# VH-VL binders against q0aze0: the designs that were tried, part 324

Target 1, 268 residues: q0aze0
Amino acid sequence: MKIILVNNRFKENTEKKAQEIAGQLSALNVEVIIDNGLDEPYAGTVDFIMVLGGDGTMLRAARRYGQRAIPVLGVNMGTVGFLSNIEINELAEYLPLILREEYSLEARMMLEVAVFQQQSLLTRVFCLNELLLRSNSPRMLSFALEISGQKLEPYRGDGLIVSTTTGSTAYSLSAGGPIADPQLDAFIVTPVASHIINKRPLVVSPEREISLHLLEEREAIIGIDGQIKMDFGAENRVLIKRAPHPLLMVNLKAKPFFTSIDRSLQRQ

## First folded at step 14 (VH-VL)

Design BB26 (framework fv_ragifilimab)
Fold by ESMFold2-Fast, scan of step 14:
Structure BB26 (fold): chain C 268 residues (1-268), chain A 122 residues (1-122), chain B 113 residues (1-113)
Amino acid sequence: as target 1 above (268 residues)
Amino acid sequence: QVQLVQSGAEVKKPGASVKVSCKGSGYTFTGYYMYWVRQAPGQGLEWIGVINPDSGGTTYNQKFKDRATMTVDKSISTAYMELSRLRSDDTAVYYCARGHEYETYLDYFDLWGQGTLVTVSS
Amino acid sequence: DIVMTQSPDSLAVSLGERATINCKSSQSVLYDYNNKNFLTWYQQKPGQPPKLLIYWASYRESGVPDRFSGSGSGTDFTLTISSLQAEDVAVYHCQQYYSTPLTFGQGTKLEIK
């Protein structure tokens, strides 16, 4: 059995725990590959991915490995989040189940984002939460939104979010989008500070393609999962569609999504 | 080991074109963005453009867009930068460099080629 | 375009003393969604390509000595060498990667007194 252990090297406690867990797994004849985010993703065959950290580390792991159809387990190390299934102090208890493959899998849709510079494909990335288009200056954007060839009326405002259902509790929520059951497959299209009062969030079939381009020369950016930044000018176009494979998340214990989000919202 | 190896020095006349090569080894060539940067004698660094080695997609500094062409040959892990209609002020050391982050072209450079001196003189 | 300006153009510092180099961007290079500054420092010795020292304004690249540190946020950044050694004689460049075109400062030449 070969396991990738994903951690964040910039968190000293996480790096130390990664080494400790790697030792435990090696003692059980498991081959461990450590991915601390600095090198390219491991290219070989892997049976399981264990993510040590918070939601940010899981988002990075999903972009790196989510398209390989490999089970991914989120192990929380501190800050509570929505993408982890067990806590680090519970790992020893659940490790025998992991090694015997005694767990269920939950499929989470991902986005495929393609950014073009004129006619050439400059960037293609996968993401678990969302793509954010936003203005990078005090001046609002004017842009075109097209859904499966259907051209909507021009949008004016600070930007737009195209989110998965998993991403419904991230930036889409802050912009007024709905909370979605992560078991559903759908795009959520949420306006950011729209200048048009009646622009509403849209819930769209995951089989549709969404495209965006600017109608006026403006300073804008594209953000992916709150972690990756790219330029977006009038010569750019972005195409968003459902990724070929969902992220396969490991469930070892019940984690009540609705109770967790309800508790979180009482403090927002 | 992980390295970028560039082609040798070139001497060109004004109006000519030059094509510099950059061969990557020891890493997955298509997994990182490739950048081209130049440095005139005694001057600072100047960015020419970036290419995605997997797709061939490019973004250029507007200053060079009309004269520079970046390409890749994935089969030999080699990137190329061609600069046409050379002028004397194009005399510089030309570097290829690898981005650190594999997911974006807005990046810093953790690996540099040794540089290729291009001299343009009449 | 984001214009990067370094100061001073050159400085001479005695061995063992502190060297400070400044870099100013014409626009903020702080990405508010992840709170990261898209600012990097390179060291360049004669006849060599630049070498990465500091990324994201304050993170030290592996293998870079502890005497090198980066600080600042938004538009004003500093590279500090706490105790200058002979091998630190070089030209230092700052770079922003917040937006294209990617831009560099003019460079600061560091010499020993």
Scores: ipSAE 0.779, ipTM 0.888, lowest interface PAE 1.2, mean pLDDT 91
Fold by OpenDDE, second read of step 15:
Structure BB26 (fold): chain C 268 residues (1-268), chain A 122 residues (1-122), chain B 113 residues (1-113)
Amino acid sequence: as target 1 above (268 residues)
Amino acid sequence: QVQLVQSGAEVKKPGASVKVSCKGSGYTFTGYYMYWVRQAPGQGLEWIGVINPDSGGTTYNQKFKDRATMTVDKSISTAYMELSRLRSDDTAVYYCARGHEYETYLDYFDLWGQGTLVTVSS
Amino acid sequence: DIVMTQSPDSLAVSLGERATINCKSSQSVLYDYNNKNFLTWYQQKPGQPPKLLIYWASYRESGVPDRFSGSGSGTDFTLTISSLQAEDVAVYHCQQYYSTPLTFGQGTKLEIK
């Protein structure tokens, strides 16, 4: 068995724990690769991905490895989040199940985000939470939203979020988007500070494609999962569709989504 | 105005400790990594470490791991760097510097404090 | 650790002339995933902190004049000032952010001839 341990290089505790776990796994004749974000994603075949840390680390792991259809386990290290399944102190208990592949998988839809310069592809990214288009100035953006060839009225505002159902509890929620069942595949299109008062979020079928472009010569930014940023201008286009493969999240322990949401909301 | 404001100059004796503060304003303090860099007189820049102001997570240059401690007080948007067991060669201007947005791992700095001179002399 | 070496240590250039500063890394700082070089240039004037000038080897920070340009890939990089101005007198630093520990060059002092 070969396992990738994904952690955050800027979290010393996760680095130490990754080394510790690597040692333990090696003692059990498991090959271990540690990915702390410094190097390129591991190109070899692996059987399992263990993410040590919070939601941010999970998002990075999803972007790096989600297209490879590898089981991904979130191991929380004392943070609040929605993407971890077990706690770090529970790892020893569940390790035998991992090694025997005695776990269930939950498929989470990812976005395929393609950014173009005219007709040329600049970048393509698979992401778990959302794509954000936002103004890079105090001025509002004017941009066009098209859904499966249907051109909506021009948007004016600070920006727009296109989120997965997984991402519904992330930035989309803060922007007034609905909470979505992670077992449901859908796009959530949430306006950010729209000029049109009460412009409602859209729940869109995963079978549709979403395109965005600016209607004016202004500076904007594309954000992906709150971790990737790139400049976005009038010559650029964004195409968003359902990723060909979902993220396969490992379920070792039952974690009721809706009760967790209630708990989280009560604490805010 | 987006800025980092550091504490004033310090004069210390060898073996003592110094704690430099860095207050951020004009931006979301917890949204950006905070880096510490020093510069000895007439010398180049040297990276000390980085802290996530939101989580408190840190990474140190191995050279300073045993002597440097980075902390944050989120309530007042202030980062701290403490250096212990000071030596004469620790005499330098110490800078706090803002990195890019959280979790981007882009370790270059678009905002700097004005610097804090720490002089270590007997 | 990645060692950054600048050349020259100091140079004097006449106003309006081209200034060239080199930076070499002991290993490649090219990230194959996005084909970008994790190299930054800073400008530091006397008594001031460094100022971000160039990132990803060739991208100018907002507000940086067009006369500044960065080039290179892998291990060899160059900062060029096409036409030196009086306000360009400073120490210039290169930095890699490909891997930790983050490391800087020793700096290059640029003066007017």
Scores: ipSAE 0.000, ipTM 0.481, lowest interface PAE 10.3, mean pLDDT 90

Design BB27 (framework fv_ragifilimab)
Fold by ESMFold2-Fast, scan of step 14:
Structure BB27 (fold): chain C 268 residues (1-268), chain A 122 residues (1-122), chain B 113 residues (1-113)
Amino acid sequence: as target 1 above (268 residues)
Amino acid sequence: QVQLVQSGAEVKKPGASVKVSCKGSGYTFTGYYMYWVRQAPGQGLEWIGVINPDSGGTTYNQKFKDRATMTVDKSISTAYMELSRLRSDDTAVYYCARGHEYETYLDYFDLWGQGTLVTVSS
Amino acid sequence: DIVMTQSPDSLAVSLGERATINCKSSQSVLYDYDNKNYLTWYQQKPGQPPKLLIYYASYRESGVPDRFSGSGSGTDFTLTISSLQAEDVAVYHCQQYYSTPLTFGQGTKLEIK
């Protein structure tokens, strides 16, 4: 058995814990590859991915490995988050189940984001939560949204979020988007501070293709899962589709999504 | 060993073109953005542009957009930067540099080539 | 364009003493979505390419001695060398990678007194 341990390079405490867990797994004849985010993703075949950290670490793991159809387990290290399944102090209890492959898998859709500079493909990335288009100056944006070739009336405002259902509780929520059951597959399109009063969040089929481009030269940026940042100008276009493979999330114990989000909203 | 190795020094006349190469080794060449930066003698660093080695997609500093061309040859893990219509003030050491984070467009440069001195004089 | 301004242009510090170099950006390089400052510091010795020291304003690159530290947020940044050593003689450059065009400060030359 080969397991990748993904940890956060900016959390020294988490790196030390990853080394300890790697030692324990190696003692059980499990081959361990540590991915702290500094090097390129491990290119070989692996049986399981264990993510040690908060939601941000899971987002990086999903971007790097989510398209490989490998089981991914989120292990919480004491941070607040929605993408972990067990706590670090529970790992010893669940480790025998992991090693015997006695768990269920939950498929979470991902986005495929392609950004073009003029006519050429500048980048193609996968993400679990969302793409954010946002103004990088005090001036609002004017931009075009197309859904499966259907051109909507122009948007005018601070930006737009295109989210998965998993991302419904991330940035889309802060911008007024709906809370979506992560068991559903859908794109959620949420305007950011729209000047046009009737621009509402849209929930659309995950089989649709979404494109965005600016109608006026403005300083704008796109953010992907809050981790990849790119300039976005009038010569750019972004195309968003359902990714070929969902992230396969390991479920070792019942995660109470609705009670978790309800509790989180009470803190606001 | 992860490294970037650039082509050797060039001497050119005003109006000519120069093409500098940068060969990556020890890492997945197509997984990291490649940047080009120059430094005139005794001066600061100046960014020329960035290229995605996988797609060939580019973003240029507007100052160089009409004269610079960045390309890649994935089969030999080599990036190129060609600068045309050279002027004496293009005399500089030209560097290629790799972004540190995998598949990250706006990034910091962990790995640098050794530099290629381009001298433009009549 | 974001303009990067370093101060001082040159600095002489005695061995074992603290060296401080400042960098100011004309616009904020703090991305509020990830709460990171898109600023880096490089060390450049004569005849060599720049070497990464600090990224995201305060994270030290692997292998860089702990006497080097970065601080600041938004528009005002500082590189500190807590106990200067002879091998630290170099030109130090700050750079923003918040938006294109990527821009560098003019450099600060650090010398031993």
Scores: ipSAE 0.751, ipTM 0.876, lowest interface PAE 1.3, mean pLDDT 90

Design BB28 (framework fv_ragifilimab)
Fold by OpenDDE, second read of step 15:
Structure BB28 (fold): chain C 268 residues (1-268), chain A 122 residues (1-122), chain B 113 residues (1-113)
Amino acid sequence: as target 1 above (268 residues)
Amino acid sequence: QVQLVQSGAEVKKPGASVKVSCKGSGYTFTGYYMYWVRQAPGQGLEWIGVINPDSGGTTYNQKFKDRATMTVDKSISTAYMELSRLRSDDTAVYYCARGHEYETYLDYFDLWGQGTLVTVSS
Amino acid sequence: DIVMTQSPDSLAVSLGERATINCKSSQSVLYDYDNKNYLTWYQQKPGQPPKLLIYFASYRESGVPDRFSGSGSGTDFTLTISSLQAEDVAVYHCQQYYSTPLTFGQGTKLEIK
């Protein structure tokens, strides 16, 4: 068996833990690759990905490895989030199950985000949570939203979020988007501080394509999963569709999503 | 080993064009953005533009948008930067550089070519 | 465009002494999502290309000695060499990668006094 341990280079505690776990796994005759984000994704074949940290680390791991159809386990290290399945102190208990491949998988839809400069593809990214378009100034944006060739009325506001159902509990939620069942495949299109008070979030079929472009010469930013940042101007356009492959999240322990989110909301 | 190797020094007259090459090796060439930066003698660094070696997508500094053309030949892991209508103030060392992250072009550079001196003189 | 201004343009420091170089951006390069400053420092020796030294304002690149450190946030940043060594003689450049166009400071020449 070959396992990638994904940790956060900016969190020394995760690095130390990764080294420790790597040693333990090696003692069990498991080949281990540590990915702390400093290098390009490991190109070799692997059987399992273990993410050490919080939601942010999971998002990065998803972007790096999600297209490879490898089981991904989130191991929480004392943070609050929705993407981890077990706690670090539980790892020893569940390790035998991992090694025996006795776990279930949950497929989570990802986004394929393409950013164009004129007619040229500048970048393409697969992401687990969301694409954010927002103003880079105190001024509102004016932008066009098109869904499967249907042009909606121009949007005016601070921005727009296109999220997966997984991402519904992330920034989309803060912007007033609906909470979605992670087992459902759908786009959630959430306006960010829209000038139109009655502008409501849209739940869109994953079979559709979403395009965005600015209608004015304004400075904007594209954000992906709250981690990737890009400039976005009048010469750019974004095309969003369902990624061809879902992220395969490992379920070792039952995690009650709806009770968890309810508790989270009560704390806010 | 991971490296960028650039073409040799060029001497051009005003109004001419120059095309500098940059060959990547030791890493996945199409997986990282390639940047072009120049440095006039005794001056600071100036960003020219960036290209996605996989898609060919480009973003230029507005200052060079009308004169600079970046291209790639993926088959030989080589990036090219052509600068036209050369002027004396285009005299500089031109560098290709690799972005650290593959997910965004807003990045710093962790790998540099050795530089190509382009001299523009009548 | 974000304008990067370094200070001083040049400085001479005795061996073993502390060297401090400042870099100021015309607008904040702090990204609110990840709370990181999109600022990097390069070291450039004569006849060589720049070498990555510090990224995200305070993280050392692999292989960079501990005597180098980056600090600051928002618009004001500092590169510090705690104990200057002979091999540290170079021009140092700051760069923002918060937005395009990517921009650099004018450079700071560090010499031994």
Scores: ipSAE 0.640, ipTM 0.878, lowest interface PAE 1.2, mean pLDDT 94
Fold by ESMFold2-Fast, scan of step 14:
Structure BB28 (fold): chain C 268 residues (1-268), chain A 122 residues (1-122), chain B 113 residues (1-113)
Amino acid sequence: as target 1 above (268 residues)
Amino acid sequence: QVQLVQSGAEVKKPGASVKVSCKGSGYTFTGYYMYWVRQAPGQGLEWIGVINPDSGGTTYNQKFKDRATMTVDKSISTAYMELSRLRSDDTAVYYCARGHEYETYLDYFDLWGQGTLVTVSS
Amino acid sequence: DIVMTQSPDSLAVSLGERATINCKSSQSVLYDYDNKNYLTWYQQKPGQPPKLLIYFASYRESGVPDRFSGSGSGTDFTLTISSLQAEDVAVYHCQQYYSTPLTFGQGTKLEIK
């Protein structure tokens, strides 16, 4: 058995903890690959991915490994989050179940984001939460949104979010989007500070293709999961569709989504 | 061994073109963006452009857009930068460099080629 | 375009003393969504390509001695060498990667006094 341990080297105590866990797994005849974010994703085949950290670390793991159809377990390191299943102090209890493959999997849709410079593909990335388009200047954006070739009336405002259902509780929520059951597959399209009163969040089929481009020459940014940043100008176009594979999240214990989000919202 | 190896020095006349190569080894060539940067003698660094080695997609510094062409040959893990209509002020060391993040072209450079001196003189 | 300005153009410091190099951007390179400054520092010795020292303004690249540190946010950044060693004699460049075109400062030449 080969396991990737994903951690963030810049988080307090994570390297020490990753080494401790790697030693424990090695003693059980498990081969361990450490991914602390400094190098390219491990290219070899693996059986399981264990993510040590908060939601940010899980988002990075999902982008790097989510398309491989490999079980991914989020282990919380004391950070408040929605993407972990167990706490670090519970790992010893659940490790035998992991090694015996005694767990269930929950599929979470991902986005495939392709950014073009004219006709040429500049970048293609996958993400678990969202794409954010926003202005990088004091001027608001004018931009076009197309859904499966259907052209909507122009948008004018600070930007737009295209989110998965998993991402519904992330930046889309802050922008006024709905809370969605993560077991539902859908795109959520949420305007950011739109100047048009009737521009509402849209919930659309995950079979749709969404495209965005600027209608005026402006400085804009594309953000992916709050971690990847790219320029976006009038010569650019972005195409968003459902990623080929969902992220397979390991469920070792029941985590009640609705009570968790309700509790979190009481603190905002 | 992770490295970028560039082609040798070139001497060109004004109006000619030069094509510099950059061969990557020891890493997944198509997994990282490739950047081109130049440095005139005794001057600072100047960014030319970036290419996605997997797709061939490019973004250029506007100053070079009409004269520079970046390409890749994935079969030999080699990137190329061709600069046409050379002027004497194009005399510089030309570097290829690898971005750190495989998912973005807005990046810093963690691996550099040794540089290729291009001298343009009449 | 974001213009990067370094100061001083050249600096002479005695061995074992502190060296300080400044870099200013014409607009903020702080991305408010991830709260990171998109600024790097490179070291360049004669006849060699630049070598990465610091990224995201304050993160030290693996293998770089701890006497090197980066600080600052938004538009004003500093590279500090706490105790100058002979091998630190080089030209130092700052670079922004907040937006294209990617731009560099003009460089600061560090010499032994």
Scores: ipSAE 0.779, ipTM 0.886, lowest interface PAE 1.1, mean pLDDT 90

Design BB29 (framework fv_ragifilimab)
Fold by OpenDDE, second read of step 15:
Structure BB29 (fold): chain C 268 residues (1-268), chain A 122 residues (1-122), chain B 113 residues (1-113)
Amino acid sequence: as target 1 above (268 residues)
Amino acid sequence: QVQLVQSGAEVKKPGASVKVSCKGSGYTFTGYYMYWVRQAPGQGLEWIGVINPDSGGTTYNQKFKDRATMTVDKSISTAYMELSRLRSDDTAVYYCARGHEYETYLDYFDLWGQGTLVTVSS
Amino acid sequence: DIVMTQSPDSLAVSLGERATINCKSSQSVLYDYDNKNYLTWYQQKPGQPPKLLIYWADYRESGVPDRFSGSGSGTDFTLTISSLQAEDVAVYHCQQYYSTPLTFGQGTKLEIK
């Protein structure tokens, strides 16, 4: 068996833990690759990905490895989040199950985000949570939203979020988007401070395509999963589709989503 | 060994064009944005533009948009920057540089070519 | 465009002493979504291309000695060399990558006093 340990190089505690776990796994004749984000993604074949840290680390891991149809386990290291399945102190207990491949998988839809400069593709990114279009100034944006070729009325506001159901509990929630069942595949289109007060979030079929472009010369920003930033102007277009492959999240331990979110909301 | 190797020094007359090459090796060429930066003698660094070596997508500094053309030949892991209508103030060392991330072109540069001196004189 | 201004343009520091170089941006390069400063420092020795030194304002590139450190946030940033060594003689450049066009400071020449 070959395992990638994904951690955050900027968090020393996760680095140390990765090395420790690597040693333990090696002692069990498991080949281990550590990915702390310093290098390009490991190109070789692997059987399992273990993410050490919080939601941010999971998002990065999803972008790096999500296309490879490899089981991904989130191991929480003392943070609050929705993407980890077990705690670091539980790893020893569940390690035998991992090694025997006795676990269930949950497929999570990802976004395929393509950013164009006129007709040229600048970047293509697969992400687990969301794409954010936001003004880079105190001024509102004016932008066009198209869904499967259907042109909606122009949007005016601070921006727009296109999120997966996984991302519904992230920035989309803060912007007033609905909480979605992670087992459901759908786009959530959430306006950010819309000029039209009654502009409602849209729940869109994953079979549809979403396109965005500005209607005026304004400075805007594209944000992906809160970790990737790009400039966005009048000459740019965004095309959003369902990624061709979902992230395969490992379920070793039952984690009731709705109970967790309800608890989280009570704290706010 | 991860490196960028650029073409040799050029001497051009005003009004001419110059094309500088940059060959990447030791890494996945199409996996990283390629940037072009120049430095006039005794001056600071100036960004010219960026290209996605895989898709060919480009973004230019507006200052150079009408004169600079960036291209790539993926088959030989080589990027090109052509600057037309050369002027004396285009005299500079031109660098290719690799971005650290593959997901965005808003990036810093972790690998540089050795530079190509372009001299424009009558 | 974001204008980057370094200070001083040049400085001379004795061996073993602390060197401080400042970089100011005309607007904030702190991204509130990820809470990162899109600021990097390069070291350029004579006849050589720039070398990556610091990224995200305060993270050292691999292989960079501990005596180098970056600090600051928003619009004001500082590169510090705690104990100047002979091999540290170079021009230092700050760069923002918050938005296009990517822009650099004018450079700071560091010499030994």
Scores: ipSAE 0.674, ipTM 0.887, lowest interface PAE 1.1, mean pLDDT 94
Fold by ESMFold2-Fast, scan of step 14:
Structure BB29 (fold): chain C 268 residues (1-268), chain A 122 residues (1-122), chain B 113 residues (1-113)
Amino acid sequence: as target 1 above (268 residues)
Amino acid sequence: QVQLVQSGAEVKKPGASVKVSCKGSGYTFTGYYMYWVRQAPGQGLEWIGVINPDSGGTTYNQKFKDRATMTVDKSISTAYMELSRLRSDDTAVYYCARGHEYETYLDYFDLWGQGTLVTVSS
Amino acid sequence: DIVMTQSPDSLAVSLGERATINCKSSQSVLYDYDNKNYLTWYQQKPGQPPKLLIYWADYRESGVPDRFSGSGSGTDFTLTISSLQAEDVAVYHCQQYYSTPLTFGQGTKLEIK
């Protein structure tokens, strides 16, 4: 068995903890590849991916490995989050179940984002939460939204979010989008500070293609999962589709999504 | 060992074109953006453009857009930068460089070629 | 275009003393969603390509001695060498990668006094 151990090189003690866990797995005859984010993703075949850290580390792991249809387990290192399943101090208890493949999998849809400069494909990335289009200046954007060939009336405002259901509790929520069951597959399209009074969040089929482009030259940016940044000007177009494979998240213990989000909202 | 190896020095007359090559080895060539940067004698660094080696997609500094062409030959892990209609002020060392973040072209450079001196003189 | 300006153009510092080099951007290179500054520092010795020292304004590249550090946020950035060694004689360049075109400062030449 070969396992990738994903950690964040910039978090204190995560590298040491990854080395300790790698040693424990090696003692059980498991091959371990450590991915601390410094190098390109491991290109070989693996059986399992273990992510050590918070939600940010899970988002990075999902972009790196999510399209390979490999089980991914989030192991929390001490801060609470929505994408981890077990705590680090529980790992020893659950490790025999992992090695015997005694767990269930939850499929989480991902986005495929393609950014063009004129006709030239500059970037293709996958993401678990969302794409954010926003102004990078005090000036409002004017932009076009097209859904499966249907051209909507122009948008005016600070931007737009195209989110997965997993991303419904991230930036989309802050912009007034709905909370969605992450087991549902849908795009959530949420305007950011629209000056057109009837622009509402849209929930659309994940089989649709969404495209965006600016109608006026403005300084704008595309953000992916809050971690990747790209320029977006009048020469740019972005195309968003459902990614070919969902992220396969490992469930070793029950995680109550609705009660967790309800309590989180009441604490604001 | 991870490295970028560029073609040798060139001497060109004004109005000619030059094509500089940059061969990557020791890493997945199509996994990282490739950048071209030049440095005139005694001056600072100037960005020419970036290419996605996987898709062939490019974006250029507007200053070079109508004269520079970046291409890739994936079969030999080699990037090219061609600059046309050369002028004497194009005399510079031309570098290829690899971005660190494979997911975006807004990046810093963790690996550089050795540089190619292009001299443009009558 | 984001204009990068370094100061001073040249600096002479005695061995073992602290060297500081400044870099200013014409607009903020801080991305408010990830709270990162898209600013990097390179070291360039004669006849060599630039070498990465610092990225994200304050992260030191692997293999770079700990006497090198970066600081600052938004528009004002500093590269510090806490105790200058002979091998540190070089030209230092800052770069922003917040937006295209990617732009560099003019360079600062560091010499031994």
Scores: ipSAE 0.804, ipTM 0.897, lowest interface PAE 1.0, mean pLDDT 91

